# VHH binders against Protein DOG1-like 4 (DOGL4), part 10

Target 1, 232 residues: Protein DOG1-like 4 (DOGL4), of Arabidopsis thaliana (Mouse-ear cress) (q84jc2)
Amino acid sequence: MSKMRNLVEEKFLEFYESWVIQLELYLHQLLIAHNNNTMSETELRHLISKLTTHHKAYYTAKWAAIREDVLAFFGSVWLNPLENACSWLTGWKPSMVFRMVDRLRKSRVVLVEAQVKKLEELRVKTKFDEQKIEREMERYQVAMADRKMVELARLGCHVGGESVMVVEAAVRGLSMGLEKMVKAADCVRLKTLKGILDILTPPQCVEFLAAAATFQVQLRRWGNRRHYVTHS

## First folded at step 1 (VHH)

Design b24 (from b2 with K98R D99E E101G Y102S Y103G G104S S105Y G106Y S107L Y108P; framework vhh_7z1x_3)
Fold by ESMFold2-Fast, scan of step 1:
Structure b24 (fold): chain B 232 residues (1-232), chain A 122 residues (1-122)
Amino acid sequence: as target 1 above (232 residues)
Amino acid sequence: QVQLVETGGGLVQPGGSLRLSCTASGFTFSSYDMNWVRQAPGKGLEWLSGISTSGGYTSYADSVKGRFTISRDNAKNTLYLQMNSLQPDDTAVYFCAREWGSGSYYLPFDYWGQGTQVTVSS
């Protein structure tokens, strides 16, 4: 990394590095549980609870940080370029987790018809909410290109103290709009995750969470390896 | 007042062994999962190993699996890391870390020790 970090970036980098380390610990526990058919339901529910608490902690820290500087989450310094390239509105694309759910239909723990129906309903709702956010983001981006924003860009020359205050107000407005959109996307993520876990049995939840954590951890490892491979 | 104190670090030759200890005070040690984390000079934090409240479950990072063993003695409020087959790239400050608590909610590990230096060199 070649640029200076602000305090929000520094604090969240410290948080995220520790959060990912703990995710790897939980992933190892999930993989052990997935391969052990003698674990009790209470033991599986305890592990699932640790993962849900871990994800809640991430969004709690994220929302505190975006209140201070939402732009830090676009092209984040705590993510490698591959992780950043795979991001949709500062995180995972909600509908993509249903690819992991589809693997459960081929697993040893078969989904019953009632679960299949509820998961399909959740998938449709998730896609609807996702598209709604995408339409709102498009409108936001179009508004950024409107006549008033173009006129503000023409103030690139230093034309007095009033222009600085107007630009600062506009940037604050843009940041508030982005914060709202990011929180809306995160709410869809949390509702999708909760919805899936509420439909699945504890062994199925463990398998799903293991798949999700494996993908997140491996994506980080693949991106980190690229740093040393691309040197000619 | 929560305190974690690491001991057992030092200079060791490649292929050698060290046993780290972490003594906990100011909280009910047996109620928390515990972890070992390290930081090499100029690098970020690397999680190494975790152990459940009872010691019934342990987990290891791929970089140390088969070489390091985590254990705990709840009667002594002590966490251990047995390190075997040490290599120069194991040189780092090693931290004992407690999982979630009432402390800083920004960190997955809410309390850390001061760390103990491990240097692997000939």
Scores: ipSAE 0.000, ipTM 0.215, lowest interface PAE 13.2, mean pLDDT 81

Design b25 (from b2 with D99S W100D E101L Y102W Y103F S105E G106L S107Y Y108P; framework vhh_7z1x_3)
Fold by ESMFold2-Fast, scan of step 1:
Structure b25 (fold): chain B 232 residues (1-232), chain A 122 residues (1-122)
Amino acid sequence: as target 1 above (232 residues)
Amino acid sequence: QVQLVETGGGLVQPGGSLRLSCTASGFTFSSYDMNWVRQAPGKGLEWLSGISTSGGYTSYADSVKGRFTISRDNAKNTLYLQMNSLQPDDTAVYFCAKSDLWFGELYPFDYWGQGTQVTVSS
């Protein structure tokens, strides 16, 4: 009755745990930079580059893993239930980062009018890209219930070499479709991150990245430390 | 309309240096991130380096980090790749590419140039 992990899940779990540890170290550096105001623009850009490279490393590893088993990323074993409940198509919802940006408007970080306009344009574009992917996911779910797929599922209930091969080909096609959608969502995430970094100054980028990393780390800690209710 | 033209390739000895240039036309060069990619004989495309619109941010593949330097001149609509400590394994056709991301595209790039051949041998 125990649930066994597959090889892709085990390898990515090991990668992800190391990646989160490094993210926490970078978060510490971001918080020091934010609080001290003594770093040069060059030093801040170097730190921002380290974070951006770290996020790219995540997507490089993820895309290699989903080529082998995209379903491992739906209900991931390396994420706690709270992290899984907060996911949108295997990761963070791109438009959510604008809520972190909105908090910057109320902090010591001053956004000029030109930045506000560009952030609004980026928000609109990001929401449009999200809606396009949501439509593709709806189309995919409808295709799963299509007459041909229902017939293949019924056929798969019968033992036979020919029918087994046809069903396996169909399942492979479905997995490739999911992989393409996950990659599209990840591309929107990366473009949204890049767009925000292009609009913000280096000190504002540090504050934004610190807020994002803090939320990610705290969400993981909250999920891992949830209390079990005892009958009172 | 959109054109990317790579130059500066050639034959060089191991340990030598080359500087590649990519001249862009038909689009607002300063509004786009730019990348360098290469294709070695019989192999697939390898992303090497990317640079942001302003030149303020750069990213490099591990295989070239510390040896190659990407830069741009928006006034001249030109992208550069300074290649130092060249190795036989650097032999490839080098392409510049217009993209949405300076840390490399995970998806295919919008536009590729024609490429310039770099051969590292004695």
Scores: ipSAE 0.129, ipTM 0.531, lowest interface PAE 5.0, mean pLDDT 83
Fold by OpenDDE, second read of step 2:
Structure b25 (fold): chain B 232 residues (1-232), chain A 122 residues (1-122)
Amino acid sequence: as target 1 above (232 residues)
Amino acid sequence: QVQLVETGGGLVQPGGSLRLSCTASGFTFSSYDMNWVRQAPGKGLEWLSGISTSGGYTSYADSVKGRFTISRDNAKNTLYLQMNSLQPDDTAVYFCAKSDLWFGELYPFDYWGQGTQVTVSS
């Protein structure tokens, strides 16, 4: 049965497609900035700001959408299977971005000792926060096997009358919990990103953001090719 | 509440000069980069110039480079734009725009004033 996309999925799909297109445009600008080395500090900061604003827009849209239907994000139809496979609690895993930072270190970018130290501290903190969320998620998932969910399972397709109310209540409870977890995860993402950008110089930020954006765009492209999925 | 008040606009002949001022309040002015932007009739918002918190770094759009100069006085919470060699194409509403600090970096604009009209006409 072709899973009918709900309204939230459709809307967010449209948003995300547009968002990705804009990301690609910004990526182009980032790459130009990185290669020309002629941009002033102020110009670089402006470019960085555009990117951060763009990301802010994503999370703003996401958070609005998850309030309506958080479950849509656990089966993100706007992502291909590869993108979904790489998702941690409906997004990128915060600790993953340190791989991008590591790439910077291997490039022409020279990080001073103080930056390296701060990055390491941030890495540890990020990992800790991830683990905390994972533990909470695990607890929540285990708790799903409560009386309400058991009843839901028991009722199956034979839901009627008072049973419908029980099922709805159970689903609402689940959704609320999931929304909290997703928000928590997003907070860690945002904090991690902020932390990295706070440590890096503007030129380094541009390179980092370019790397991150490249990875995101390429992951999408790779996934689409592999699974023959066409996204608008 | 963040407030930005632009002044100094007016009617000027081609080749003339104007000095715009923006008085900021409701935030720590010295902690944020500031910008000048403009909007011409029927056109979108155009970024013109930016200045770092200390004033040590300035940037200009190609359209105004060499003609406009951005500066700031943090003690007075004031941003300036010296506009020389004005042309009819410079006719627009000019806005002072505060950069938004997020992720340790500044967003382009989170607040701007009501603007001041600059009209360049013979």
Scores: ipSAE 0.006, ipTM 0.241, lowest interface PAE 10.9, mean pLDDT 86

Design b26 (framework vhh_7z1x_3)
Fold by ESMFold2-Fast, scan of step 1:
Structure b26 (fold): chain B 232 residues (1-232), chain A 123 residues (1-123)
Amino acid sequence: as target 1 above (232 residues)
Amino acid sequence: QVQLVETGGGLVQPGGSLRLSCTASGFTFSSYDMNWVRQAPGKGLEWLSGISTSGGYTSYADSVKGRFTISRDNAKNTLYLQMNSLQPDDTAVYFCARDEYYDFWSGSPLDYWGQGTQVTVSS
């Protein structure tokens, strides 16, 4: 194979496959809870807690992995091409989850005015945080075309011990910048998710989490179908 | 110089209440989201609660939701955490933290933490 997987990629691939299997099991529980009007508030809260803990476990593992190799998360080997095409800074775009929230407005469960106001404030804040990160990413890409970086790339075309050392130092610096941007994006994701769950009632939280998990699972299945058909 | 000073900790019985305060100086307090974080003996840091610049948006960790209430007074540059129905598992050092500020190019610090205040829940 022309593609090489490093230890970080192999370890995270193993983690992610297990994590997705558990997500599908939780999705099944969410769908049962959503269709069951006999579920108590304490039972719904327990299920929501399981999902929240599951997502926190993902970011804990991800942050450990990006500390070692952030580039593994750009064009991830554990994601199919469709999942990679839909990624914004190595994960879901935070404002996209408000499309799931909009479905709740069209459901039979009515959001009260106080919830609508808080969700709109959260949406505006999330959009602002996204735009800030997008400006940082643009600055990063522009810096890659900086005259000094162009000169460094020229040196990299001449493989000697001295040139290799200079190139490796520059790549390390660039990786550190990407790590900070990915962590910033993940912080926005976590704040957005927690914010929505704090605003919604337990039944609304279950409906929201079910919609989000369904989309994630279906996106993976759609992309895997394409890959299988193309390469089988 | 950015400073965050936590007060209000102490010894309390299970089921009791405490109100923590965090006084901020050296920055425009009303321009930053603020957080409460804790660290129990021998354990890692646990994020508890966050509040937006206006106080209009708040979020809580599941372990404290319904028991703790975060609030702020921008005129006094002060952040609060009202803690009710305290449990032995709430025993920890509580820290006030300014929200993460990311600025890759300016080299600005990503976060600021206070010195902490000890909360002990024991009979």
Scores: ipSAE 0.000, ipTM 0.143, lowest interface PAE 11.4, mean pLDDT 80

Design b27 (from b2 with K98T W100L E101S Y102W G104E S105G G106Y S107T Y111L; framework vhh_7z1x_3)
Fold by ESMFold2-Fast, scan of step 1:
Structure b27 (fold): chain B 232 residues (1-232), chain A 122 residues (1-122)
Amino acid sequence: as target 1 above (232 residues)
Amino acid sequence: QVQLVETGGGLVQPGGSLRLSCTASGFTFSSYDMNWVRQAPGKGLEWLSGISTSGGYTSYADSVKGRFTISRDNAKNTLYLQMNSLQPDDTAVYFCATDLSWYEGYTYFDLWGQGTQVTVSS
């Protein structure tokens, strides 16, 4: 039996629930490290490495899943409606993280001039990469309405033989286009995350990762409460 | 050797023109969208212009729209930027770069040239 969309959704749902539980455990470790400020640089680097590995594990699982069914990631069943509403091309919007860095800078994260310059360079490149992906998304949406797609949609009303095969080939092509765009967006996310962590000191990395994980966990909790129905 | 090499930079007077070239080697140039980006001394990167694989689609930042023209010659593996009506604030190092490409397993293809200096002064 060929793998169906529901099977991909079930497997990724199981993965994602476990991944989020582990993220919450890492968040507790990050908050302890940040609040106590007594950990060695080696201990902080080890903790940062665990978070980096955890995020890479997410993208490894995601790319395996989108290879089988990219559409599972558009309106994901493992995300609540609030999480889905806040998604940009199946995940977080890369430029959002710079707002988090800027806010922390004004509170407790003291950035030196060299770090500020490097972060600004990364911000400009990240926004540029976002704009390119948004243009590709627009081109994809327009292509869905071109003459060829309209003709294939009409053909889809006739079932059987060669007509079904032609429509299936076109749908496969559309899915491959979406997979390429999703992977491009994830590439920008990974480049942005790596870039920020390379610029920041270990204590600053801990504060940044704690802020990011806190936001992700709280967004999930807020959305779950809005759709939580308790029967008396 | 996988590389991008920019040429054509130099000193020019305000109101003047320059044409930058970017020569690609070691990869399939015709498979990549290309960008021109600049960096003025002490400032961040500024995206200027992009061009599709075929050259059929181009885009420009507001700061250069109407003054700069991007083009490419896939047979010569070369990207161009025609710069007209140059202003002192166009003084910067100009880079060509491949656009973000689809990738597998945590790697990405993000190739940049070494840059070419453009100075606009009287």
Scores: ipSAE 0.007, ipTM 0.253, lowest interface PAE 9.3, mean pLDDT 81

Design b28 (from b2 with K98R D99E W100T E101Y Y103D G104I S105L G106T S107G Y108W Y111P; framework vhh_7z1x_3)
Fold by ESMFold2-Fast, scan of step 1:
Structure b28 (fold): chain B 232 residues (1-232), chain A 122 residues (1-122)
Amino acid sequence: as target 1 above (232 residues)
Amino acid sequence: QVQLVETGGGLVQPGGSLRLSCTASGFTFSSYDMNWVRQAPGKGLEWLSGISTSGGYTSYADSVKGRFTISRDNAKNTLYLQMNSLQPDDTAVYFCARETYYDILTGWFDPWGQGTQVTVSS
C-alpha cells in the first residue's frame, strides 16, 4: 500500500524530469524558428505537432498515475514549492493561457478580426467550463466533510481492527472522486490548448507555444534558483 | 557591457573531437541560462544546446544529441561544449548566447562575440 504510493511518485518523478528536459529542447527549437523566420509552413506544422504530442504524452502518463494514486498530484514531489503554489487542480488554470494570447494580439502579431472573435468566444467558454469544475469541486468537498463526520462517529463506537478497514474505504472513495475532478480539469486544459491552436496560423502557434513553454520552464527555474520554501 | 568570447575552434577530421569555451563578462553569469548556437555558410542560426544556471538541466537539438555535451563553470564564468564524433555537416561558426525570457514573443538569442570557426574535413 504505502510502498505502492511511493513507487507511483518515484516513477512519475523520473518521467516528469525527462519530460521537462524535452520541453526545454522544444522551447529552444520554437525560439529559433521564430528568430530565423525562414521555416516553411510544413516545418512549422511539424514543430507544432511535436509540442502537441509532447503534451498528450504528459496527460497519458498523468492519467495512468492518477488511476493508481491521485493524491500524489496534490502537493507533487516532482514540483518545487513555487510550482505547487501556482497549481489549480493539479495543473495550469485554463483561462491563464489567454494572457499569453492577449500579449500576441496587442504587440507584434497581427490577428484578423475573425481570429479575435473566435479567441474571445473560446475565452468565455473556457471560463464557463472552469467555473463548472469549481462548483463540482465545492460539492465534492462538502460531501467529503459530511462523510468524514459520519465516519468519525462510527470510529468513536468501534475500537478494534475494523477502524483500519473503514479508513481505507474512505481514502479509496476520496481518491475516486478526486480522479474524476482532475480528469475533468485536464479535459478543459486540452480543449483550450487545441482550440487556440486551431484558431492561430502556424507562425502564431509557434509564438503562442513558445510563450506557454517559457512560462512553465521559467516558473520551474525561479522556484529552483531562489530555493523557495513554503513554510518560511 | 555584456561580452562573450568563444574559443577552441579549428580544423578537425571526420570522427574527431573539439572542446569549445565561452568566457563571459559584464553580467552575473551564474544568473543566466546559456546556449550554444551555430551558423553554417549560407544558412541561418541553428540552436544546439542549452544549460540552466546551476547546470542541473541540459537540452540538445536532435542533430547533436548523444555527440555534444554542454557544461559550465560558474566560478570561472565559462561555458563549454564538448563535441565528439564530428561530421562534415558540423562545419559552422559556433556562438554562445545568453538566454533571455523577458521578450519571449520575439525569442531573441544575443550572440555577443564573433564566434569560433569549426571546420570538419578530410
Scores: ipSAE 0.000, ipTM 0.101, lowest interface PAE 18.2, mean pLDDT 79

Design b29 (from b2 with W100Q E101W Y102L Y103E G104T S105Y G106Y S107Y Y108G F109M Y111V; framework vhh_7z1x_3)
Fold by ESMFold2-Fast, scan of step 1:
Structure b29 (fold): chain B 232 residues (1-232), chain A 122 residues (1-122)
Amino acid sequence: as target 1 above (232 residues)
Amino acid sequence: QVQLVETGGGLVQPGGSLRLSCTASGFTFSSYDMNWVRQAPGKGLEWLSGISTSGGYTSYADSVKGRFTISRDNAKNTLYLQMNSLQPDDTAVYFCAKDQWLETYYYGMDVWGQGTQVTVSS
């Protein structure tokens, strides 16, 4: 087995490792803020802004990379096998963040009824958008097994310049469809994160972001130590 | 090519009811989530309600929740909005909108029709 990382994979691996290190530093700051009741609203909003900027930087880098090679994000070399197994369309499943919001119901600062109603509306809209993307991905996967794709696969088994070029053009066409799907999924992620942060108070935003960052960091650590989902 | 035609608006008293319809053509209606939005005089577009392709999932803005019901008939390519307990603040031009998520960074809603005017006054 010899697998050479392409330039896109090398650049994004370097970016991602740095991005995760910075996320761990922000997680430390979030945990301090969560345990300290003396921070002003302005200070909390500044910290929340640092985290939102950090997440926007990730999607900026990701979309630049997928424009060059979207397939690098399916089975990514910068993610361990557990992280890859838990991916939904190259990232977090948007509705999962509402499980983290559920922890706020047991926090010292309880959600008011108006917030609960808005979060429920956002949850429904997020699942709605998620299912829409899943239907399109299913159509894409079914289309990959259609007659034309089967014929192109047959041609790809032959030695010859023209047939090889036709197959490679078809693969590039498939990549364009995947890029659109990945961007749509990332859009749902960003809208869901923004919606939650708009509904929550600054202390609740800090608690939510701390929970999300903790899970991200721990999932990476579990996978690196070969702790699988079914470990005892 | 995308055509959306809103009907069913009119003048109604506070506390009254109206049923809006939106007839779609030029796209596969059953493949898209649909929305209702409104624009009050001098204001921007306000999202009111969304419905999934099958009609199995619906969502509402706080301002209309419990008063409005969205539904669809895929066989007729028609979207509906049942509006109950209408208030003067519901006065607006109402539009149906198709989700643009496949090609847009942010979920956009294209408004292609002229809308239907709803006026709530005593």
Scores: ipSAE 0.011, ipTM 0.223, lowest interface PAE 9.4, mean pLDDT 80

Design b3 (framework vhh_7z1x_3)
Fold by ESMFold2-Fast, scan of step 1:
Structure b3 (fold): chain B 232 residues (1-232), chain A 122 residues (1-122)
Amino acid sequence: as target 1 above (232 residues)
Amino acid sequence: QVQLVETGGGLVQPGGSLRLSCTASGFTFDDYAMNWVRQAPGKGLEWLSGISWSGGDTSYADSVKGRFTISRDNAKNTLYLQMNSLQPDDTAVYFCARGSYYLTGRSYFDYWGQGTQVTVSS
């Protein structure tokens, strides 16, 4: 039936605002943990688990929402223009996460040679999966163009109920294909995040998660200020 | 320019209560999440509680959950920590801290208060 676009957008906007606020609170905990030598390995693992659960909650909510209206995630109303400009298939680009790892490695993070090799292996695999999805999306966009051309030709012949049914079928097909691609991209994101956390020690995981959260929060702040300055 | 000033610390008996205040100046207070952190004698820093820019979301460490309440008054540029059912192991210097964010992802709180001493004495 008809998509409840505004309802999906309103519900996810409310969810996302709360989700980002909680991410900022977790970032404060990560920064303190990173600078504190008194936290046990069990306590660090617990904090890492909270962050992992928080990210999984985002994807659970996102996948429920895209089932109803995947187009809400292309040019999302809960993201500012800068955040939208930096999006790759409705989210962060998986290979970009390794830039956080690279910054930590060049700073003061002590990575053993075995970890460096595993991270390089993961980077190569992630880039390969990312490029594979990009090729599939390009093929999908070509198919969408062919379908639209066929439907436009048919619509030229009729203005009644048959045209409405054909348009609805085409829109459903396009939405299903986009949902599949978005979920595939999200699976690469989750696989990449889990892979990094599996390679790093708990203190290194804390520093990595703090770097990632800092970047996300800072990007949102920069975009919000630019929007305010532009409109003020 | 940026300044955070904690008040309200002191000596209390076990089971007692205290309310800490942190007055902020030199920045737009309601643009930032705020936190309470403590350092007990001979221990490292322990994060206790955080509150979002609007006050709509709060989070607590398990050690203080149910006993401490964080709140803020954006009109007064003031952060609060209501501490109930205080125990001797709550003895610490309590700090008010503003979140710090940098593109490099290697940052700490950019501004801290000087701290206020809380002593829970039997």
Scores: ipSAE 0.000, ipTM 0.186, lowest interface PAE 17.1, mean pLDDT 80

Design b30 (framework vhh_7z1x_3)
Fold by ESMFold2-Fast, scan of step 1:
Structure b30 (fold): chain B 232 residues (1-232), chain A 126 residues (1-126)
Amino acid sequence: as target 1 above (232 residues)
Amino acid sequence: QVQLVETGGGLVQPGGSLRLSCTASGFTFSSYDMNWVRQAPGKGLEWLSGISTSGGYTSYADSVKGRFTISRDNAKNTLYLQMNSLQPDDTAVYFCARSPEYWGSGSYLYYYMDVWGQGTQVTVSS
């Protein structure tokens, strides 16, 4: 069944399209910086700060939007089907970024032993936090099948007045539970990103951010391809 | 004892400047992100600014961006807020608060702020 866009979805769609355009511009700057070995540490830190601020702006907008309608982030209209298929609790799966970090170990900018140790400690912690949230989501899904919720769903076919208020309160409670879980997942994302950037040198940070942005941009482009009939 | 103490508040005229300080004791200051939050008379809490453990990353609410600057000195266990171009609507009690290494926006950061100072009063009036 087709879903009509609500005001929250329309506003966040407009925000997200603008945010992605700016991400592509930052990606261009990251690639220039990566290929320029004469850039100062101060200049690299400034560029890294711009990317960090950009990602924080995304979560600022997202958390404002989920306060109004957290369900808009499950099956998001501003994401294509491939992006939605790759989403974990409304965003990227935190442990996935360590695969990008692993690629850095094989590149021109080599990680020292102390960095490798800290990154592995962060990887383990991130996977632990991720699994904890997954268990909370499983409990939430089971709770939705609770007898009380099943009874409220049955009442929804024949409700009016006071009964409508009770059903609305229960649905609001479910939405608040989802909002809490989404924020918890986003905190793991932000903590993981910050942790990686704190461990890496500025040139390594630039390479990591370029890899992450490249993947995000390419995933969007791949998913936006539509083929009904290909002209030869 | 784990504690945060704010100083530097006072009466200032519109267009003026103030620098707030927040001194930490009883914990490893350099291991925590730090935040500035204010509460205007009759209003709720408003998050203003955050700074990472190293000071390498900062963020600001739109209402103060370009006017306020957050900084920290880990050697002195002190957080700062430089406030410029003060307006009457900046009148509030200003609090510093620590958080684990989580970043959020507005009221969502309150889920992660576990130690708060007592607050310092800032009054912008002629």
Scores: ipSAE 0.000, ipTM 0.133, lowest interface PAE 15.6, mean pLDDT 81

Design b31 (from b3 with R98K S100R Y102S L103Y T104G G105L R106T S107Y; framework vhh_7z1x_3)
Fold by ESMFold2-Fast, scan of step 1:
Structure b31 (fold): chain B 232 residues (1-232), chain A 122 residues (1-122)
Amino acid sequence: as target 1 above (232 residues)
Amino acid sequence: QVQLVETGGGLVQPGGSLRLSCTASGFTFDDYAMNWVRQAPGKGLEWLSGISWSGGDTSYADSVKGRFTISRDNAKNTLYLQMNSLQPDDTAVYFCAKGRYSYGLTYYFDYWGQGTQVTVSS
């Protein structure tokens, strides 16, 4: 029984489409909550918890999928070209969310001095973690070019069962390195998200999550509109 | 290091029953669909049954529907195949196979056990 085709892309496409539909439903609830300033703190915390659980479900599914095929997440078929163009190591760039917080500050969100200080400290920590991952990726790319690329090029000159096994082992090694880096980047994303939510009040959390979800949904819609204009 | 170890095979008379077990290690068992596959003497591989990661969905080959029951215990990392009304043509080596994908039920496998022999004779 040989492999027919890699179905990770098809399965994650189905998952992601459902996940985005649910995100849009939560976004609608967040916008209603933001517009209705009579909602209780308990109701707001419940809604924030739903969003937090939803994002954790995404990373649970993603980490299961990248264990099987991490390369599916580089130039993903479930993302349109605009979404792919905006990706940093298979997802959003962690420092980007502070621009969303800054927009909230200018629009309506009144942050107290203590919150501003904590957000700045978190921004600096996030930037540090982000740069550390970027340096690790650079080292990986250099090592891949020097060692694995030369090895794969040499092995490409030989055909047969032994050659196939060695090439497969080398490719698995490359994939494991990428998986480790993607998980590291995702951990920074989750730490950054949690950090922001821990600093903000429930009404501020709702406004922040609404801004983040709006950006994600809008980016997808704008990218899909471009695709439609190009092909229809 | 993924390991799948099958047990419970043996000699049984026609009309008899056997329960096979497969103990899994080296991966998150409850993230993956699991399958049973067999190979009869002189024949190719035959997929028999699959079970989703949660145990909520099962599927069977027409040759075993109504006679075999697949189940799993995620707390024990163990897959089972209850085989009833066994026939001489059920004689085969039975393999536990890990689904390649963590989503839903799948017939694509990345790891197999060593197999356990089931002989239906007399």
Scores: ipSAE 0.000, ipTM 0.091, lowest interface PAE 17.3, mean pLDDT 80

